# Designs tried in a protein design chat: VHH binders against Protein GET4 (MDC12.19). Part 9

Target 1, 324 residues: Protein GET4 (MDC12.19), of Arabidopsis thaliana (Mouse-ear cress) (q6gkv1)
Amino acid sequence: MSRERIKRELPPVQEHIDKLRKVIEEGNYYGALQMYKSISARYVTAQRFSEALDILFSGACIELEHGLVNCGADLAILFVDTLVKAKSPCNDETLDRIRCIFKLFPRVPVPPHLVDVSDDEDVQNLQESLGEARSRVENLTSFLRAAIKWSAEFGGPRTGYPELHAMLGDYLYTECPELDMVRISRHFVRAEDPEKFASMLVNFMGRCYPGEDDLAIARAVLMYLSMGNMKDANFMMDEIKKQAETKNPELSESDLIQFISYLLETLQRDALPLFNMLRVKYKSSIDRDQLLNELLDEIAERFYGVQRKNPLQGMFGDIFKMMG

## First folded at step 20 (VHH)

Design l7 (from v2 with D106E)
Fold by ESMFold2, look of step 20:
Structure l7 (fold): chain B 324 residues (1-324), chain A 118 residues (1-118)
Amino acid sequence: as target 1 above (324 residues)
Amino acid sequence: EVQLVESGGGLVQAGGSLRLSCAASGFTFSEEAMGWYRQAPGKQRVVVATIYTGGSTKYSNSVKGRFTISRDNAKNTVYLQMNSLKPEDTAVYYCAAGIPWYIRKESWGQGTQVTVSS
């Protein structure tokens, strides 16, 4: 059979989905994965991208529904790769498909207050649970990073479609065993949902990580400012002050929060000398995290036109932001 | 628990019109794509129309131009306006929450019969 004959004899999508559902019902999840990959590749070779996408979407959802995160994520990533090959536009249908796949990733919270295990069987069970959580987060991150990149290339905003950032930030915050607030915040500031980001930060303050509350808030505000987003930066500070006054009054005593408040006032004016004075006055607070100085350099460049001493630092910082 | 209740089916002459409704509960309606499917006697259930969360719609070729899917998020209801009905449109029509090629078993309605006489 020639390549053209094989293309013409490819069966309907429903036939493949019916067969694969039976393979999954028999418990052969990895076998089904390999069949999904092989079948979708034949449709891609035949340039029948719509059918390939249907098969991959169905397979990703079904594998994830059965709790097979590694198998389902492989197909989800291949689905996005196929969107790229097909040059599929960032439209409502495709975004809904990505959201559908995302919603099927499991959510299993790890209790952060559990620190003492006294039984060898309990230690083994905990280690397996943590390994599974790390794997889920890695798989979801790979999927949504690919989707964000695809959306930026094919009709979405250059920073990626905001809802995809919101989904990834939320999942990282709720499901990652290692809490990386810098990475999480980078996604939330690109999500165009400052109310959701503020709500997440309020929840973070309730987890009682001493010495991290003011840093998390400062990073969020400075990240908004580094993008030129004064509106969301001010909204964040206003919302946090309102909610922290009753629930976390210690925050008003933070020198770093005081610095951020003065900084927001200073940026409303052409006041570079005051900006520099604030950085000197609050140096000990700012130096608690190297990222704060990097963000302040970006802010100075954006608001006041200050040339950086090493402009490549900004370029590499932007690359890291996109990778995070 | 997801509940989908179809209504508006019945007997109609060829060339006539029907409007199907599907009242939804048990999930956040505005965040889900919704669809109408049909199953003719002795045949597989197939997609008729889908409406996505952003409002875009997609139709099977057999109904394009004749059927219109719409939704009212305030009432948690999806509709199928069926015009210029043909005898081959005779089927049980199902409402579903989800996207074609992945609809969970519990995300289907019970169906409503549409019969189009000559």
Scores: ipSAE 0.747, ipTM 0.914, lowest interface PAE 0.8, mean pLDDT 87
Fold by OpenDDE, fold request of step 21:
Structure l7 (fold): chain B 324 residues (1-324), chain A 118 residues (1-118)
Amino acid sequence: as target 1 above (324 residues)
Amino acid sequence: EVQLVESGGGLVQAGGSLRLSCAASGFTFSEEAMGWYRQAPGKQRVVVATIYTGGSTKYSNSVKGRFTISRDNAKNTVYLQMNSLKPEDTAVYYCAAGIPWYIRKESWGQGTQVTVSS
């Protein structure tokens, strides 16, 4: 007698969402998280992906709204995972949901300068604040990385939806206690907004240590070029020049900036010998960062068909680029 | 402060048409999805139509083909064109800023009554 497991019909999503909201409002945030996970999993198992997504979206937003970044992020990530399982296309609805979740991540000003924290208590508080900031950044990064991957797989550009890169780059720049300009730049070059990127770099010039500004700019331009995006590379450089003329007139005196300027001109021409000459001439400046050499190798390959001696280095580089 | 003010509701005969408007203020209108909801007497509030920031629209099955949601970002206004109205469409219609399943309390309008007479 085959016990026909009466497939208990899953209730309307609204009932669950309302119930869970109450649980959160009562302050049971962790309990709510577990409930969201459990309930959404039931809908996923039942192949009711739309409802599962609604539940997870709601939960992520409500948790974040209440300042529970870890819980909200967990649900946000699960939301994206469910998108993948559902093979949901990259569309306006989903992007708006992701944007909504993103906007709910808290932005807390991180003191740029270790103010002479004279008191032990102040130091402890600062450390705690920094720890929290790092946690927030990590959570958001995980969420948006997943979203970027999803968008690339299901109808967006191969590199991911540009706005998601912009979101992540912006958040990393504004909220991360330790600025990773390489990581930030990698997202901005994929955001298809060279003007915003230029503005960010100009802003960074005012915040960075001496000698880091020209390097950041050079790296950014080379990243565009390594991607074959000469248009945005030129645009960004021009925009930076315009903005920097008033803020940092010495920028143009940088050997590295000069190199970039000549490089951009050179790449407009089929001039591999000139390219090589420039690399030799400005080697001392380029060697300030090994990444610049790597990028230049990529540029050589892309623009001139120069084969890299170690193909394995290129593969690992691409993987790391995707993980960043 | 977020403000949403609905207008255009009223009494209409079955088969008739009505256009609702919602004037929004207090937030960047172009960056928010907008939606229309309705609540019939004794029933829960339900989503009728949503227009996303990218311009895509989504409709409930009950109004699909009859209702059209649109927005004018320059006027900070969202519209609901309702055609072929039925008595079952009788409800208080609410404008909201946000995405279904997460709308802040302050992001709801006061509602406008739509009555469809048989």
Scores: ipSAE 0.889, ipTM 0.966, lowest interface PAE 0.4, mean pLDDT 92
Fold by ESMFold2, fold request of step 21:
Structure l7 (fold): chain B 324 residues (1-324), chain A 118 residues (1-118)
Amino acid sequence: as target 1 above (324 residues)
Amino acid sequence: EVQLVESGGGLVQAGGSLRLSCAASGFTFSEEAMGWYRQAPGKQRVVVATIYTGGSTKYSNSVKGRFTISRDNAKNTVYLQMNSLKPEDTAVYYCAAGIPWYIRKESWGQGTQVTVSS
C-alpha cells in the first residue's frame, strides 16, 4: 500500500495578500500571523520561493504597520530564513525589502515625566515601558542579525552588508533602554559610515555620562584598528577632536585619548617595541576597561604578527604536558 | 506629505511611444524604491515596473522588452518609457513610492490616462 501525497492549491499571491490584509484590519492579528506562516510554508514546500518571500514581506510590513511588533518580527525573521533556504543573492531588491521592514519597527521614547518617579504605580509603568522597549529591540536584533548573516553568506561582504550594521547600530543606540556601547560600536565599525559613527559618539558625549566619553572614543578607534582600518580610525579621532573642543574641552586632557593619539602614529611604523612601551606607560588608562587590552592584542596580531594569548588553550596545553 | 504627480499620458496609435514622468516630493526620494502601476477599466491595479534604490529594475512579463523605467534622483523624478504600445496597454498609469506587495495608501499618485488605439 503506497502513501498518497495530498495535493496543495497555490493560488495567485495577490489573493492571499488581499485576504490577509482584510483579516488584520478586522483585528484578528494572531489568526493572520498563523495564516501567513501556513500559506508561506506551502509555497516553500513547492519550492516557489519568490511567492513565499512576497507573502512574508507583505505580512511583516502590514503587521508592523499596525503596531504588532512580535507578529511582524516573527514574519520578518521567517522572511530572512526563507532567503537562506532559497539561496537568494544579496541584491538591492532584497536589501530594499529589509530596509522597508526595518523602518516599520516603532521608535518610542520613554516619556520625560517618568524619568524621576517615586510613586509605586509610576515606577511600575516605567518598568513595563522599558520591558516593552527591550522586547522590541530583541525582536529587531534577531531580524537584522539574521539578515547580516544571510548577506555575508550569499554575496555580500564577509562581515555582512554595511547598511544592515548601520541600521542595527542606530536602533540599538536610540531605542535600547540600556546602552551597550560595545555592541553598538561593533556594528558601526562594520557600517562603512564613519561620519555617522562620529555623529553618534558626539551625541553620546552630550548625554553627560561621567567618565564614559574617552572610553567610548577609545573603543571605537581601537575597533577600527583591530580590523586594520587606519583610515576610519584617524577620521574618527580627527572629527571627535574638532567637535569636542567647543562641546567637551576636557577630553583633550584625557590620558587615554593621548594614548590613542600616540598609538595611531606608532602603527604607521614598524615599531613593535614602541607599541609595547605605550601599553606599559598607559597601563592605568588601558585597564579602565578589560576590552581595551583585548583589542590591543588583536591590533598587535594584525599589524605586527604577534600571536594572541589563548588562556584556555594555554591552560589545556600546560595541564596536558604536566600529565604526560 | 508625500506627493506624486504623473504626467505624459495621452492618446497614441498602436506601435507608438509615450514617456511618462512622475515628480515626487515629501520624502527622501533616493532612499525609496519607485514603481509604475496600471489599472485597466474594471480590473485590479497591477505592477508594471519597479526601480530599486540601487538602480536595478524589474518588469511585468507583459511589458518586458518594451517599457523602460528610470529615475533621476537629482530631479526627484521617475520615468516610464513605453515603446511598441498595444491596445491592451490602455489603462490609468499610477506612480507609487514603495515596493510591490507593500505600498502605503498615501504613497500613490493620482494617475495619468494612456489610451492606445488600434
Scores: ipSAE 0.745, ipTM 0.913, lowest interface PAE 0.8, mean pLDDT 87
Fold by ESMFold2, fold request of step 21:
Structure l7 (fold): chain B 324 residues (1-324), chain A 118 residues (1-118)
Amino acid sequence: as target 1 above (324 residues)
Amino acid sequence: EVQLVESGGGLVQAGGSLRLSCAASGFTFSEEAMGWYRQAPGKQRVVVATIYTGGSTKYSNSVKGRFTISRDNAKNTVYLQMNSLKPEDTAVYYCAAGIPWYIRKESWGQGTQVTVSS
């Protein structure tokens, strides 16, 4: 048999899987990573995308199972890149594969004995644990951001497939050492799971971040409203108010929460003057976070057709010309 | 914890039909892809059919048009309707929870024998 015939023939996927499992069993995880990448590239060059995807899916899962988060994430990202090259549609097979990979990313709580740190060894251990958590979150974010983009481009909703947003928001909330509630909330409002989002916000309020509880709720409700989603905005407020009666009773004293309640009532009607009056009356609460004003501008545009923020002189000039 | 119990195997003449069932427990059935696999004597276990959480199905080339996978989420059961059976279909058939190319070890059934006589 000539060497050219052997070199051109691509073996069945099972042969590659068996060979790579042996390499993994020998402890050569980085060697296996390079083999997964080179083998999948040969299938891509041959236009055999299904086989490339099978190999990359298997490799991502196996590397993650063995705790090799960097290796597994690299293959997961390449899996999504290959979906894009293949123009693969956003279907339930592929979404199931992405969910499978996601579930294999580790979840590692901070050990309780490191919470109240009193010696140098414990401080070093905590710093290393936090660094490892940041690395895992960075890897997962890269994978799921690519997946969200792929889903929007190849048959999913324009904002990305909702479950992918739910997975990323959940992981960011539970595993990221530095909570970015704005980013987390942007994912949850696209996740089509307001009950889970409400549950996450209730959990957040139990963590006792001074001055953040009412802002987190306001951002979530205003984000729903900026998307035109009155139903989930109302659900969120109703659920949070019920929880405040038992778990966070001090929340009922917030002027910002009162503003949100009045706003929800106002948006059900053709009441632009009332909308504007509420923004003036509650200005001090709204100005606690510039994002709230940006969201209210988007809400005004969506519900009342108001052109988004213009210089006062330009807007006044148009009105004055109309009156002349 | 996870339990997968296959039934419906047996002896059948070539050209005949069998219906395999797999009763599942110990996990949220509706949230898992399910599959049928088979292992002929001296061979490795290979995928036969998969049904994904959204209801779509995928079949190996050797069984396309002859086998149908289905699921009943209310009964936590996955089925394999096997028509036009051939002697080469003789194998132990396994039910599994998960996706081909990555099935967790605890997510397999114990198998049911299918023998197709010529």
Scores: ipSAE 0.722, ipTM 0.902, lowest interface PAE 0.9, mean pLDDT 87

Design l7 (from v2 with D106E)
Fold by OpenDDE, fold request of step 21:
Structure l7 (fold): chain B 324 residues (1-324), chain A 118 residues (1-118)
Amino acid sequence: as target 1 above (324 residues)
Amino acid sequence: EVQLVESGGGLVQAGGSLRLSCAASGFTFSEEAMGWYRQAPGKQRVVVATIYTGGSTKYSNSVKGRFTISRDNAKNTVYLQMNSLKPEDTAVYYCAAGIPWYIRKESWGQGTQVTVSS
C-alpha cells in the first residue's frame, strides 16, 4: 500500500511571514535566519518561486531593520539567488525590492584615519569600528554584485542595471573606510548618471591627497571613453571644470587634465596620429597610473581599430571587470 | 513625518464605480512604490494593487480588469479607480507607501470605508 505521501500543501506565505516576524521580535535573529532559509527552500523545491521570493524579501528587510546586517545580507543574497533560479525578469517590482533592501543597509560615519588616537582604548575602538564598516561594505557588495549579475542576465543592460551600479558606487564611496576610487569609478561609469559622478569626484577632490584628484578625474573620463561613451565623458569633464573653477583653480594646470581635454577633442576627429602624439607628449603624466595606459589602449582599439599587442590582456580585463 | 490620507470612499451599488485618492507627504513620493490594500470585517488585510516607481502595476486576481491604480508624482497622490464593484469588495481600503510584505507601520493611511450594496 504505497503511502501516497500526502503532498502537504504549503500554507499561504502570510502565515510564515507572520510567524517569522514574531521570532525576530523575540530577538531570535539567527533562529529566524535558519527558518527563513528552510521555509523558502521548501517553496523553491515546490517551484513556488514567487512565494519564496516574498518570504526572503520580507526576511531580509526585517533583519536589516533590526540592525542584523549579516543575517539580512544572507537573506538578500538568497533572494537574488532565487531570482536566478526562477529566471525572474528584470522588472520594476524586483528592482524596487532590491532598492528597498539597499536602503535598509546602515550608513555609519567612519572616523577619519587622522584621529590622533592617543589612548590604546581609542585605538581598539577605532579598529573595531573599521572592522564593522568593512563587514557592512562586504555584505552590501556581495548583495548588489549578485543583483547586478542577475539584471545583466535577465533583461537588463549587458553590464547590469545602471541604478544598481549607482547604488553600489555610492555606498562604496560613503561607507568604505579605504576608498578604492578605481572600483567606485567602474560602477559610476555604468550608472548612466554623469552628473552624480562628477559631483562625487568634486567631493573627492576636497578629501583626497595631493596628486590624487587629477588622476581620479582622468581615470573616470578614460573609463567612459573606453566604453565608447563620448557623451558622458564630455559631460563629466565640462561639469568638473565648472565646479572646480571655484574650488580648485590649480586643477586646470595639471598636465593630466590638459591631456584629457586635448584627447576629448582629438577623439571627435579621425586623428589617430594626433592621438599617438598626445600619448607621447604626456607620457610622464599618464605613467603615474598604469591603468591609464590600459584604458588608452582600449580607447585606441575602440575608436581607431588599433589591435592590442596582447589580446589575452583584454580578455582578462573584461573578466576582472565582470568580477569586480 | 510620513502622512497618507485616503479619500473617495462611500456607499455604492453593485456594478457602480468609485475613485479613491491618497495624498502623501513626508517622504519623496516618486521614489516609493505605492499600494492599495483592503481589509474586510473579520479578515486579514490584503494587497489590492501596487504601482512601482517605474510605473508598472500589479493587481490581485480578484480585482484584475476592474480596478486601476495610478499615480501623479507632481501631486504626491495615488489613485484607485474601482469599476464594476461587487458586494465582496466591501472593506476598509488603505493606502500604503512601500512594497508588499514590507510596509513600515508609519507608512499606512487611516483607511477609507467602501461599502457595496447588492
Scores: ipSAE 0.889, ipTM 0.966, lowest interface PAE 0.4, mean pLDDT 92
Fold by OpenDDE, look of step 20:
Structure l7 (fold): chain B 324 residues (1-324), chain A 118 residues (1-118)
Amino acid sequence: as target 1 above (324 residues)
Amino acid sequence: EVQLVESGGGLVQAGGSLRLSCAASGFTFSEEAMGWYRQAPGKQRVVVATIYTGGSTKYSNSVKGRFTISRDNAKNTVYLQMNSLKPEDTAVYYCAAGIPWYIRKESWGQGTQVTVSS
């Protein structure tokens, strides 16, 4: 007599959400996390993706609201994973949900490294704070990276939804104890907001070490160009100049900045020989960062059809661009 | 401080129409999804309609085709046009700032009564 396992109908989502909220309010954050995972998985198994997403979204937000960054992030990531499983299209609803989750990630000012930490206790506290900051950044990065990938796969731009890039770039710039300007710039160039990017760079110029400012600007411009975005490349350069004049950070008159200026002019013309001449002339400045050479190779390929000497380097570059 | 003030509720006969308004303040209106919820006596509060930041809308099945949510960002106001009202639509209607399944406590209006007479 085969006991037909009466497929117990899953209860309404509201009931679960209310129960889980209570669990969190009682301070059982980890228990709640496991429950969210278990319950959402049941809905996924039942191909009730909408309900699963509702549960996960709710859980992510509530956990984050209570300051449980790890738990909230786990649920947020699971939310995105469930989107992928459900083949959910990139739409306003989902984007607003992602935005909502993002806004709940804490922003905690990290003391600048130069704090005269006189006492051992202070050092320890600082280290802990830095550790926590890194953890938060990592959690958010994981979440938004997944979201970016999802958006690219299910109806957004090939590179991902621009606002998600803006969100990630901004958070990395403001919350990461160690600034990775390359990573930050890669997101900003895909955010379709060159004005904001320019503002960020100008801000960076005011606090960076000597010689880092022109490099950051050069990278940014070349990244736009490598993507075939001459418009935003030019706009950004002009905007940086404009803003730098008003905020009194003196834009570097370095050879590298000069190179960028000439390059922008050159690319407006079908002038491969001139492009090559510029690379030779400013080789010493360009060689400050190998990434600049890589970007220039990409630019040459895109604008002039010059084949890369190492095709594998291009493939890896694209992968890294997707993973960054 | 977030403030949401509903208006436009009242008594209407079955088949009639009402237009609810919610005036919002205390946050960047254009960056928030807005929704209408309703709570009938003895029942739980349920979502009626949501309008997202991008302008897309979502409706509960019970009101689909009859209700229309809209927003005016310049006026920081969200609207609910209710047509073909039924006695079952009788409830307190609440405006909320946020997305269904996560609305902050402070992001709810006080509600407006809608009564549909048979």
Scores: ipSAE 0.880, ipTM 0.964, lowest interface PAE 0.4, mean pLDDT 92

